VHH binders against WD repeat-containing protein 54 (Wdr54). Designs and how they scored, part 16

Target 1, 334 residues: WD repeat-containing protein 54 (Wdr54), of Mus musculus (Mouse) (q9r0d8)
Amino acid sequence: MFRRERSIPLRSSAAALSNNLSVLQLPARDLTHFGVVHGPSAQLLSAAPEGVPLAQRQLHVKEGAGVSPPLITQVHWCVLPFRVLLVLTSHRGIQMYESDGSVMVYWHALDSGDASSVQAMFARGIAASVHFICVGTCSGRVLVFDIPAKGPNIVLSEELAGHQTPITDIATERAQGQDGVADMVTADDSGVLCVWRSGPEFTLLTRIPGFGVPCPSVQLWQGIVAAGYGNGQVRLYDASTGALHVQISAHARTISALDLAPEVGKLLSAAEDTFVHIWKLNRNPESGSIEVEHCHGECISDTQVCGARFCDPLGSSFAVTGYDLAEILRFGTV

## First folded at step 4 (VHH)

Design g49 (framework vhh_nb_b201)
Fold by ESMFold2-Fast, scan of step 4:
Formats: structure tokens, sequence, C-alpha cells
Structure g49 (fold): chain B 334 residues (1-334), chain A 120 residues (1-120)
């Protein structure tokens, strides 16, 4: 199905972080944008479908006072109804940029109350929901920012409680939902998942308890929560009830990335065991049970996978970053 | 004040050639990536070709080997040389500009378009 394509060179190797690859898909422009974290900097690059690089830019953490070096934890493009923002999280706070990274439009410093020390402070987990950008913190709180259609009048409108350990990932529904349906999932370092409904105020619908391992990555698709765990398991839950439907022994080591192709229900899982797996999700129309089918497996030899994302909404191509790998690996269908 | 003005469109027979020009004014042209897009009747706008501020080029599969994008920073102009034209190339062609060394989704400026019609 998938074949290795031309790699995109990186100026430095990817940092050993889960979810360390952000992709902005622009099908109408036949372009894909990639973001990769390299310690205190993040590399942004624009490429053609054949992997020809067109443009590059570096972002840096806003420097704080003190002895600890500021490290980036995540870079992510947030697609909102009227604008696209590039969001960067770090050990200092949250930086929001215009989509090309050229202008910082907003800065939010983390509060000292969020951690026992300055060195323990960080933000991680970024997703867009409605006209909000949600960002996780090391305290387990999720910060909800209200984003105007234009300009810098970004406001911290809400803080969500539900987690007691650091947030690891946040994912939102990219398909249109109905009233009362879950449209956001948050995950934490103890493996707890919280399922939310967006609105003028976010509502906690379901809390799925952890089982002693962290959850580095989550996805939400048409009422299905997909969670990747530190023990290599992928679990599929019903978003409305929180019921576990499927448990997959997908990887031998910690899952570092999950991604979803929303038009077809393809799920990608990637882990420190060097593998990337592609799965097909569906709901049985008779029983209502969640089903999964394995479609593809790829071994990225001698490489701990740090990030992996589909590059199109049909899941016909994906990209991979790995620890100590100075390139973005690309895979596509014939 | 910012303007992108396309020209060079027209009616041509299949197998023929046209050269489109886009004259830019009101911004620092050399700092922008430039692109060509097209829109056929009843369809959404689709990508044709792009050239970065540094001169790197990329083409849609449907035009690869037939079209060539180039720029002249001294004249604030981007060009699209179209060879071996086919009836399916019939569309309104738009010029677009994107800031700096970065070719990201929010093109800052768009032209009004120029019609290309390819007859059999």
Amino acid sequence: as target 1 above (334 residues)
Amino acid sequence: QVQLQESGGGLVQAGGSLRLSCAASGFTFSSYAMGWYRQAPGKEREFVATISSGGSTYYADSVKGRFTISRDNAKNTVYLQMNSLKPEDTAVYYCAADYGEWSLPSYDYWGQGTQVTVSS
C-alpha cells in the first residue's frame, strides 16, 4: 500500500519528544507544512507532495529569567473558522504566531502556582475547538483561549479541571458533530482521559480512569476515542460512555504518536519500538460496536519514532520523525 | 495600494503556448513567494505552480513538464510559461503572493485573474 518516498532534510535531528511532528495540510494549494522541535528551537518547513522543500523558518522560545534553558515541548497548527495560528508550548509558557511563524500575536507566561518549581513548569497538548485554542499544563489544568477572527485580542476565557497529573495530549473532533456529542479529549501522564463537549463553557462528559501507565497521544473520530499508552497498547473507547471496546497490543514500547485521517477513519500509531502501523476504524452498523482492521505496518529501522502524521485527509500519505534522524521520512500510496 | 495584475491570457488551440505575467506593486516583491492557481467553471480553485523567494519551484502533477514558473525581481513580475496546452487547461488563472521565505496557507494577496481558453 505505502511506499517510501523522498525524505525532507532537517537542519538538526528531532528532539526525543512524543508527538514531535506537526502537519498543516493544504490540499487546495498542493502544499504541506511541517513543524519539528529541536530543543529550544522549532523548525518549520513547507514542502510539495514529492518532498521538494520550498521554504524554512525557525522559531525560538521566548526567553525567561533564570538558570534553566527554555525547551519547547510542542508546536502545532490550530485551524480555526476564520484564521490559522501556529502555537508553541514550552517550559516558559505559550506562544501564538500567525500561521507562517512571522509574527507572535500572543504570549502567556505560566504561573508559578502551576508547579512546585520553575524547572518543573511546562505546557503541552494543543488543539483547536470551535473558536478556542486549548493548551494543557503540567498541573493537569487545560487553558482555554478565546481567539478573535482578527488581531491580537486573545483572552484566557476558561480553565478546565479534570486531571491531576501533567497533560500529555489534546485532540479534537474534525468532523461536524451534533449537540451533546463529544468534540475534545484530553490525556494525562497517569493515563486518565477526559472527554469534553465544547460550548460557551466546556462540559466534562466522561472521565476514563487510567490503569497505571501514561497516555502520550489521543485522537477523537466520530464518537471513537483512540488512546496510545506507555505500554504500547492502543485502546478504543466509546466517547459517549467511556466504555472500552477494543484493546490492541500494537507496539512493544511506548507509543509516541497517534494520528487520524478523518475522511476515512484511518488511524496511525507510532512508537519507540521503531514501528508505524495503519489501522481502519469503523462502527458495526448492526451492533454499534467499534471495530479495527490492520492495514499496514512499517519498520523504521534502528530509529525511535518521535512523531508521525498523515499528510492528507484520506490517509494516503504520512510523515515520520525520529530521534537522532535529521530528516522527515515520507510514505505514500501508488 | 497592493496590487497583483495578471495578463497574457486568451484563446489558443490545443498544442499551443501562452505566457502569463503577473505584475506586482505596493509590497517588497523579492521577499514573497509567488504562485499561480486556476479555477475552471463550477470548480474550486486549484494549485498550478509556485516559486519561493529563493527561486525554488514546484508544479502540480497535471502541468509538470509543460508549464514553467519564473520570476524577475527587478521588474516585480512572476511568469507562467504554458506549453502543450490542452482543453482541460481552460480556466481563469490567478496570481498569488505569500510573505517572506515562507509559503504558508494565508496568501497575503491575490490578483483578479486572467482567462485562458484552449480549443480543440
Scores: ipSAE 0.000, ipTM 0.194, lowest interface PAE 12.6, mean pLDDT 83

Design g50 (framework vhh_nb_b201)
Fold by ESMFold2-Fast, scan of step 4:
Structure g50 (fold): chain B 334 residues (1-334), chain A 118 residues (1-118)
Amino acid sequence: as target 1 above (334 residues)
Amino acid sequence: QVQLQESGGGLVQAGGSLRLSCAASGFTFSSYAMGWYRQAPGKEREFVATISSGGSTYYADSVKGRFTISRDNAKNTVYLQMNSLKPEDTAVYYCAAYDEWRLSYDYWGQGTQVTVSS
């Protein structure tokens, strides 16, 4: 079903960070944008369907006072109703750019309240919800930015206090309608998950306790929370109750990425054990039970997978980055 | 085989002192930042103190001036000296190893109980 396609070369090997691959799908233009972190810099690439690079740009952390160069933790495209912003998080703060990375429209510096340690001062975890961009911090706080339809008047409107350890990931479900439904999940280094509902103020609906391992990656789909843990487990929870429905022994090492193709209910999991697995999710309409089916497994030879994302809305292609690998690996269906 | 093993916990009266130790094995100890976290009954795990691979220290506001974190790279051990203990310090104390490059807490110990009576 899936087979290896032509790789996209990178200028530098990918950093060993979880969720270290960002994808913006532009099917109407036959283009896919990729973002990969390389320490103090991030490379942005635009590629044609066969993996031919068409454009590239490097982003750097905004310089401040300090001896050591700051590291980038994540790059992510945020698709909002009226605009697309590229968001970069680092040891120094949060930078927001126009979608091609050409113009920085907003800068937010981290302060002592955003850090649990000087050595561990950073932001990480990025997602868009309605007209907001939500960014996690190492203190466990989630910063909510109100994004105008046009212009640079971005405002920090709210700070969410659901976590007490560093945020690792944030995921949102693009609204398919329904009042009172969860639309955001946040995860932290202790494995705690917080399920939120957006509004004039975000409401904490459910807190799912940790069990002594980090949750590096999380996704939300049709009332299902999918969480990937440091012990290699994938767990599926009911978003409204926080009840655990499914526990999968998916990987032998820490999960580094989860991604969704929401139109078809496909979930991708990737881990430091070299594997990428593709799963099919559904909810039994009579019982309400969450069901999962394994669809594909791929071994990325001798590579600690750091990032993996679907490259199309139907989940028929995906891309992978790995530690000490100077290329983006691509896979597609025949 | 990676292991972090805490020791030195116990029962102590308010105003007393305890020294916690965390012995590490199975990884390059000197390359990691080391930290202490605690979890009281019914509460979330919270940060206490950290020491970088270079020896820089950082403390939670609730313990500044009372607790001191230190490390001995020759013994692969990190310590937490706790002075002027309060009943509010009662918790299970966990040792953690932090990779400063990956920005992840790679390893956690099993924890050691500290109980401070009034």
Scores: ipSAE 0.000, ipTM 0.199, lowest interface PAE 14.4, mean pLDDT 84

Design g51 (framework vhh_5c3l_4)
Fold by ESMFold2-Fast, scan of step 4:
Structure g51 (fold): chain B 334 residues (1-334), chain A 122 residues (1-122)
Amino acid sequence: as target 1 above (334 residues)
Amino acid sequence: QVQLQESGGGLVQPGGSLRLSCAASGFTFSSYDMSWVRQAPGKGLEVVSDIRGSGGSTTYADSVKGRFTISRDNAKNTLYLQMNSLKPEDTAVYYCAAYYSDEWSLTSYDYRGPGTQVTVSS
């Protein structure tokens, strides 16, 4: 089914950090943008369909004079109705750039308060919902930024309280035609999931309790929450009730990435056990039960997989980054 | 009307040099990343070099690294490709192309010139 394609070379190896790959598809321009975290810096690449790199840029964390460079926790392209922003999170705060990384349009420093006075402050977890960008923090708070169609007038409009441990990931509903139900899921380091509905004010719909392992990655698709856990399990929940429908022993090690192709309901899971698995999600129309079908498994040559994303809306191609791997591996269907 | 027009191609002997130019009009040149793309007879397209709108960062295909240099003059709306130590394998039609990477939702497609022929032969 899936075939190995030309790899894209990286100037330095990817960090051993979950969700360290971001992809922006530009099909009208026959281009794909890739963002990869490399410790205190992130490499941005633009590539043609053949995998030849066309442009490169390096982003660095905003820092004070003389301090050790803080680490980047995540880089992610946020697609909004009128603009695309590149968002970078780190141990210092949140930086937002125009989509090509050329101009920083917004900076939000993390405040050192009583709850975060220990120097282990960081932001992590990035997703776009409607005209908002939501970013997680180490306190468990989710910061909601209101994004204008043009210019730098970005406003922190809301802080969401639902978690008590660091946010690990945030995902939003990208499928069309879903009204009045869940449109965002947040996950934390204790494995707790919170399901939200967006609006002028975000509403907490349900809270799914943890079970003693972290949840490094989540996805939301047509009322289905897909969660990848530190024990290698993928779990599928009903978003409206929080009911567990499916528990998959998907990987032998910690899951490092989940991605979704929303047009077809394909889910990608990747883990430290060297595997990438492709799944098909559906809901039985008679029973309402959530079902999953395994479509593909790929072993990445003794490599700890740290990032993996679909590269097209139909889930017919994907890209992988791994610890100590100085290339983006690419896979496509015939 | 958007226009990209390449020039500077021609016949050159192996080991020789050529400088290609691409004149752009009908759009804000400095807002677009620019590329040189080539196609040899009976082959697919190969991207040889890319340059950001600001001119700050460049990339090159392995086949041309150390021999080709891409540059731009935003005041003159012109893209350049300096080609040194030319090889018979460099024989191709060379196209300049513009990519809008700032906000994909505000533009619908790439622009490409009609191409200029480069032939490396003795």
Scores: ipSAE 0.000, ipTM 0.136, lowest interface PAE 13.3, mean pLDDT 82

Design g52 (framework vhh_5c3l_4)
Fold by ESMFold2-Fast, scan of step 4:
Structure g52 (fold): chain B 334 residues (1-334), chain A 121 residues (1-121)
Amino acid sequence: as target 1 above (334 residues)
Amino acid sequence: QVQLQESGGGLVQPGGSLRLSCAASGFTFSSYDMSWVRQAPGKGLEVVSDISYSGGSTTYADSVKGRFTISRDNAKNTLYLQMNSLKPEDTAVYYCAKYSDEWSLTSYDYRGPGTQVTVSS
């Protein structure tokens, strides 16, 4: 089904971080934007469908007087109804840029009270919901920023409490949902998941307890929570009830990335075991039961996969970053 | 004004070697990442190799890995590309490019006029 295509060269090897690759799909323009973390910088690339780079930029964390250079933990494009922002998180705080990375519109420094020491401070987990951008912290708090349609008047409007260990990932519903249904899921380093409904204030709908294993990545699709765990399992929960429907022995080692192609219900899982798996999700309309089908498995030879994302809405192509690779690997269907 | 001038191209037989040079001026060479980009007849641009501002990091396209080596001399404001085991598929105009930290429709904000490399017998 899938086969290797032209890779995109990177300035430096991708950092050994889960969810190290970010993608902004622009199918109407025949473009895909890629963001890859490398230490205190993130490389941004814009590429044609054939993998030819058309534009590139380096982003650096805001400087300050200090001994340790600030490290980036994640970069992510946040698509809002009237605006697209590029958000990066680091050991210092949160930076928000215009979508092309050209202008920093907002800076939020982490509170020293968020960690036992300055060295332990970090933010991680980024997602957009309605007109908000939500960012996780090492304390387990989720910061909710209210984003104006234009300009730099971004306001921290709310802090969510539901987790007691560092936030690892945040995902939001990308399809048009019914009012009162789950809009966001947050995950932490102890494997706890919190399911939220957006509004003027976020409401905690359910808390799914951990089982002694971290949850590095989550996705939310049509009322299904997909969670990837440190033991290699993928679990599928009903978002409204928190009920576990499916437990998949997907990978032999820690899952480093999950991604979704919402138009076709495809889920991508990637792990330190060198594999990327493609799954098909479905919900039985009568019983409400969640089912899953394995569609493809790809072994990235001798590579610990750090990031993996679909590059198109139909899930017919995906990109991979790996430890010690100075390139983005690309895969597509005939 | 930024200026980049390539040299060292020419006609070479398959299996041969060439060393390209790029003389840079008009900017602080030691502060910028640099690249070699090529364009074969009737084809689009291909990024061949990148080098960091210090020379500490390099990357290569899969098509040239193990055969090409990029290097720089910051004291002389010069970028190099050592090309070994050349193949007919390497025939192209080779451009020296200043890595762009500005978003644009190209990977680089400046390219030199290029130097022609022809691999044929």
Scores: ipSAE 0.006, ipTM 0.144, lowest interface PAE 10.2, mean pLDDT 84

Design g53 (framework vhh_5c3l_4)
Fold by ESMFold2-Fast, scan of step 4:
Structure g53 (fold): chain B 334 residues (1-334), chain A 121 residues (1-121)
Amino acid sequence: as target 1 above (334 residues)
Amino acid sequence: QVQLQESGGGLVQPGGSLRLSCAASGFTFSDYAMSWVRQAPGKGLEVVSDIRGSGGYTTYADSVKGRFTISRDNAKNTLYLQMNSLKPEDTAVYYCAKDYGEWSLPGFDYRGPGTQVTVSS
């Protein structure tokens, strides 16, 4: 099974944020890029397969003048057909960079219409779908940006209304699917999920009601919505109908991350209870039922897990960040 | 729909020269840094040289500095590698690679099928 590998040192500890680890997999080069948020800054790292760091960069919020710099809520690499952008969200707005973080190509400031108070403004939740980047806001609106193949001519093309509480996460279909299937899921602080189909404009396919707890993390894989909740449950829904198929008492505390290895249907769940679990998803071809199998459990002793991601397309390795931990923990198969 | 196609490889004697070309399509060539990457028999990938989209900044592996020259023709969507004073240890499959942006963390998002370079007497 999975075993501890060489850790990658961080300049400072990861912030206590859900989904606080972004990974860009470059298997053809045997390289992995990592992004971790630490307050008003984020560290970008590039590492070889053995965990040897090869490069690093610090990112800062664009406008931090004053006594207290704004906080970053998330960084995420968005892979588009002809372009990879690094997207950063904060209490001020949205910044988009070339993939190495060297050049900011676009920024969008949140306005007072996005929140009742300027101090309550923030963006969170980032995903790419087709040639769009979608970003969530504290009002529950999802901003859809149309991304050109080159240059800074990024335009806000659409705003999606489906949520009434802050967006917590956005996930898109990364596995190859049939036309007309769900392409995106958005989650909010009340636990509501909205399932969308991309097109000339996004279409809301279904809304899955909340049940009194937040949904910090969500994933979409081949018509299956996987949602991680504040009570530690993982729930699996049919994306086309919104029907609940599986309810797992996966963790004892709030789930902080979910990730997919789309080529093999592996799901990773991580929580504040120190555990990371690996699951195998399947759909029964006769009944259409969603099935789940537990593959691995790992206890990250004395660590509140804040981020966890697979580091390869087959789900044979993963990385973990935690609060008050100044390193990225790595795990690989024996 | 990124397409990269290398050409110009072959057999050459030590001390000889070869010029590799890479024809690119499916993206705005001038907006991306490009790399030449090689893989010798039984070895891992080695980044040989990088060039920014503008052509204004280049880098080279220590093993090839002073012998290899990377260049690009943005009007023709073509990347070149001029290889002089070739050594047997330069024997490898050479790949044309598209980087993630104008200049990126070490890595590339697309690689061509490669062209074989053999340096032998």
Scores: ipSAE 0.000, ipTM 0.138, lowest interface PAE 16.6, mean pLDDT 83

Design g54 (framework vhh_brivekimig_d4)
Fold by ESMFold2-Fast, scan of step 4:
Structure g54 (fold): chain B 334 residues (1-334), chain A 122 residues (1-122)
Amino acid sequence: as target 1 above (334 residues)
Amino acid sequence: EVQLVESGGGVVQPGGSLRLSCAASGFTFSSYDMSWVRQAPGKGPEWVSSIRGSGGSTLYADSVKGRFTISRDNSKNTLYLQMNSLRPEDTALYYCAAYYSDEWSLTSYDYSSQGTLVTVSS
């Protein structure tokens, strides 16, 4: 059973963006980092397990003389084998920082060819796979950056062309898998999902067609694709075949976040209908069928949920951000 | 109020040198990491170099390694960029930026709104 804990104050209310909460879990240090977008800036916070904020930092994105600052679309911590980077996407491009946000190590500007107009340009969707960072664009392309163990020698190594509409989210496999299985899922604004295998070059394994609604959030766990849709449905697919196994009428409004606790197979879904639901995923060992069990439901009164993430590897705590809410709400097991 | 004022830009021939300065005020300069960022005509912004608040650690973009040197004088609240062996590709408006380095604390980061223009032409 989850109970409401001490909230963490924010300097400004969270922007009305899907997946607008990034978490870096540091269980060995009893510390959690949180990142929240509000317009052209992102607020970074570090908190102890009891919710006491230990440190705060605000990143401002500002263009040169006479130009308005670009709006941030997402901030996300990317954990790589030898390095952790804080990645920020905006209507102008991609910025990569050291994990504490103190030093910018890489800047990639979007090409005008990525959109029909400058006003329509944006990047969105961030995930780490092996030693790569993958970022989505409004054209449907996914940019693959090769990240060195140290220093700023970051290279755009590949562009993936599986989507025809803007990328909405990217998720990677965080649990140990066998060679040759799916490592990454990308989602777009038409609800199409592409399942990829990582390597020296990415291979498209499966393309799952849309059904007339966008997919704002996606997760991948042990061969299971979990997708949250604009109609409030959560769907579970087999990653290798693209076969739909489960369709859940999880929410009454657009899903704004999905998160996964890979050590225990817990899935979190959050939506504009004010609810956060916790699910347990399983695969039947005999049939290979995907199963789901509902574990918890929480109503965030008077709040359109914009972001929600587990705060620990076992899924025993989670945090929520919402539109016009100037705090991060925290929940833990009792 | 955090203020950053760039200077030292100008027109130079290829192979020439320039030294840019950034005068900082309104904060404890030695507690902030500093960076140089540039924007070439018709292109997006490009990070150039960073230096820790103590001055003990520096980072450079591959395009400028071996040619540019970032430094700071904490007693004068000033950041510098020594630019050698300048190329036409270095033509850009150069900005300085400040980031808090002593602790993960509540602080604003500011980019300069003005910049200083560097033109390399023959």
Scores: ipSAE 0.000, ipTM 0.181, lowest interface PAE 11.2, mean pLDDT 82

Design g55 (framework vhh_brivekimig_d4)
Fold by ESMFold2-Fast, scan of step 4:
Structure g55 (fold): chain B 334 residues (1-334), chain A 120 residues (1-120)
Amino acid sequence: as target 1 above (334 residues)
Amino acid sequence: EVQLVESGGGVVQPGGSLRLSCAASGFTFSSYDMSWVRQAPGKGPEWVSSISYSGGSTLYADSVKGRFTISRDNSKNTLYLQMNSLRPEDTALYYCAAYSDEWSLSYDYSSQGTLVTVSS
């Protein structure tokens, strides 16, 4: 089904971090933007559909005195109604840029109340919901930033207290929702998931207990929570009840990425076991039960997969980054 | 300077149709991707649709897909939005917008917009 396409060369290899690839799909412009984490820097690339690079830029962690390494934990494009921001998280804090990385519009330093806490500080987990950007922290708190349509007047409007271990990932509903439907899922290092609804303040709808295994990646689609775990399992939950519907022994090692093509309900899972799997999610119309179908499996030879994302809204193409791999691998359908 | 002037709004009944126009000046219209964005009373802005500089690619928000059609006429420097099967929830000020450069996704838009009211 999927076939290997032209790779995009990287100046340096990708970091061995879960979710180390970000993709911004711009179908109307025939462009795709890629962001890849490498140590204290992130590489930004813009490419034509054939994989021809059109623009490049490198971002660095904001410098400062400290004992923590100035390493990037994640980079992610946040699509908001009137603007797109590139958000970068690190052991120093949170940096927000215009979409091309040319101008830093906001800086939020993590609180360093004492010397010991400074060494353990980091932010990770980034998602956009309505006009908010939500970012996770190592304390388990989720910071909610209110984003204006223009300019740098970004306000920290709320802190969410649902987790007691470091946040690992955040995902938001990208399909149209109705009142009372879940808008966001947050995951932590103990495998706990919290399901939220956006509003004047975020409301916790459901808390799904962990089972002693980290949850590096989550996705939310039409009331279905998809979670990828450190033991290689993918689990599908009902977002409103927290009920487990499906448990898949999808990978032999830690899942490093999950992505979703919301128009078609395709889910992508990628792991340190070298595999990328593509699944189709459905709800049974009569029973309401969540169903999953395996659509494709791809072995990325000799590569620990660290990042993988769909590159188009229909899930007909995807990109992969791997540990010590100096290129972005691309795959598409005929 | 970039100038975008929207027109074509009005009051229409549910199920009705309207065609919005956006006249562009102050830049090379045929070199820029264009978008329609709307803002309902008391709500934040919502992206509606986009069209590539050549007209070869279009993209729609799920809420309008199948009902709205975006198009452009580069010879007239004009962007259009054909709106069919209008619903009360389509009531909003509609703005046209252009990308500032190939990387910048910041919008330049008219301060006025054109008001669309769908009466139930």
Scores: ipSAE 0.014, ipTM 0.274, lowest interface PAE 8.7, mean pLDDT 83

Design g56 (framework vhh_brivekimig_d4)
Fold by ESMFold2-Fast, scan of step 4:
Structure g56 (fold): chain B 334 residues (1-334), chain A 120 residues (1-120)
Amino acid sequence: as target 1 above (334 residues)
Amino acid sequence: EVQLVESGGGVVQPGGSLRLSCAASGFTFSDYAMSWVRQAPGKGPEWVSSISGSGGYTLYADSVKGRFTISRDNSKNTLYLQMNSLRPEDTALYYCARGDEWSFTGYDYSSQGTLVTVSS
């Protein structure tokens, strides 16, 4: 179904970080933006539908004179009702930029209360929910920022307490559905998942216990939590109850990325075992049980996959980054 | 250090043609996407067209599609805009810009520009 397309060259190979690929789809302009982390900087690219690179920019973490730049843990585009922000997390804090990376809009520094030690201090996990941007910390707290339609008046409005180990990933509901009570899922380094509902304040709906492995990546789709684990398993849970419905032996090594095409319920999983798999999620209309079907498997030769994202809402194309790979690999349907 | 020098503007009648040029220096020309942006009297700036570093991909504003053609010669570090079937509403100061279409603010402009007047 999927075929290899033109790769996009990178100036530096992708850092060995889970979820190390951000995609901003701009279908009205026939453009796709890609963001990839390498050390203290992120490479931003704009590409045409055929993968022809149109524009490039290197984003360096902004900080005071005489201070060495911290390592970036994640870069992610957050799409909000009235604006798009490029959010960057690092070993010092959170920076928010205009969508093209040209102007820093907001800075939030982590303090000593956010870490068990100074060396372990970092932020990681980024997602947009309604008019909020949520960011995870090494303490397990999730910081909720209220984003105005214009300007720099961004406010830290809430801190969520649900995790006791570092946050690894955050995902939000991007589809409207009958099971849309849950709006956000957060994952941590112990494999614990917390499911949240947005409102004037976020409400914890359920906590799903860990089982001795970290959860590097999560997705949320129409009441289904999809979680990728350090042992290569993908698990599907009911978001309202936390009940495990499906356990898939998807990969031989740690899952490094999960992504979702919300209009069609396609799930993408990628791992250090060199594979990318495409799955189809469904609910049985009579029983309400969660079902999964395998649609595609792709081997990225001798490469630990670090990031993988769908490039369109129907899941007809996806892109991949890998450790020590100086290009973004692209795949599309015939 | 970036230098962009526009030329080729002038006065033409409706239906006429002009070819604008931009001589670039101070950077590796083939590494950058290039754009044309115009500003009509009393109006804000409007993006017109962009071309990739290799010249293999081009984009046009809806108002100029089918009439304007952007091109580049990387051996001469020169950007071009061929303007056909010109209309009075094409009257503007035209700027050569280094940069992408992500944001108008992201363009690196020449301060000079070249004036195009369509009325006689």
Scores: ipSAE 0.012, ipTM 0.269, lowest interface PAE 8.9, mean pLDDT 84

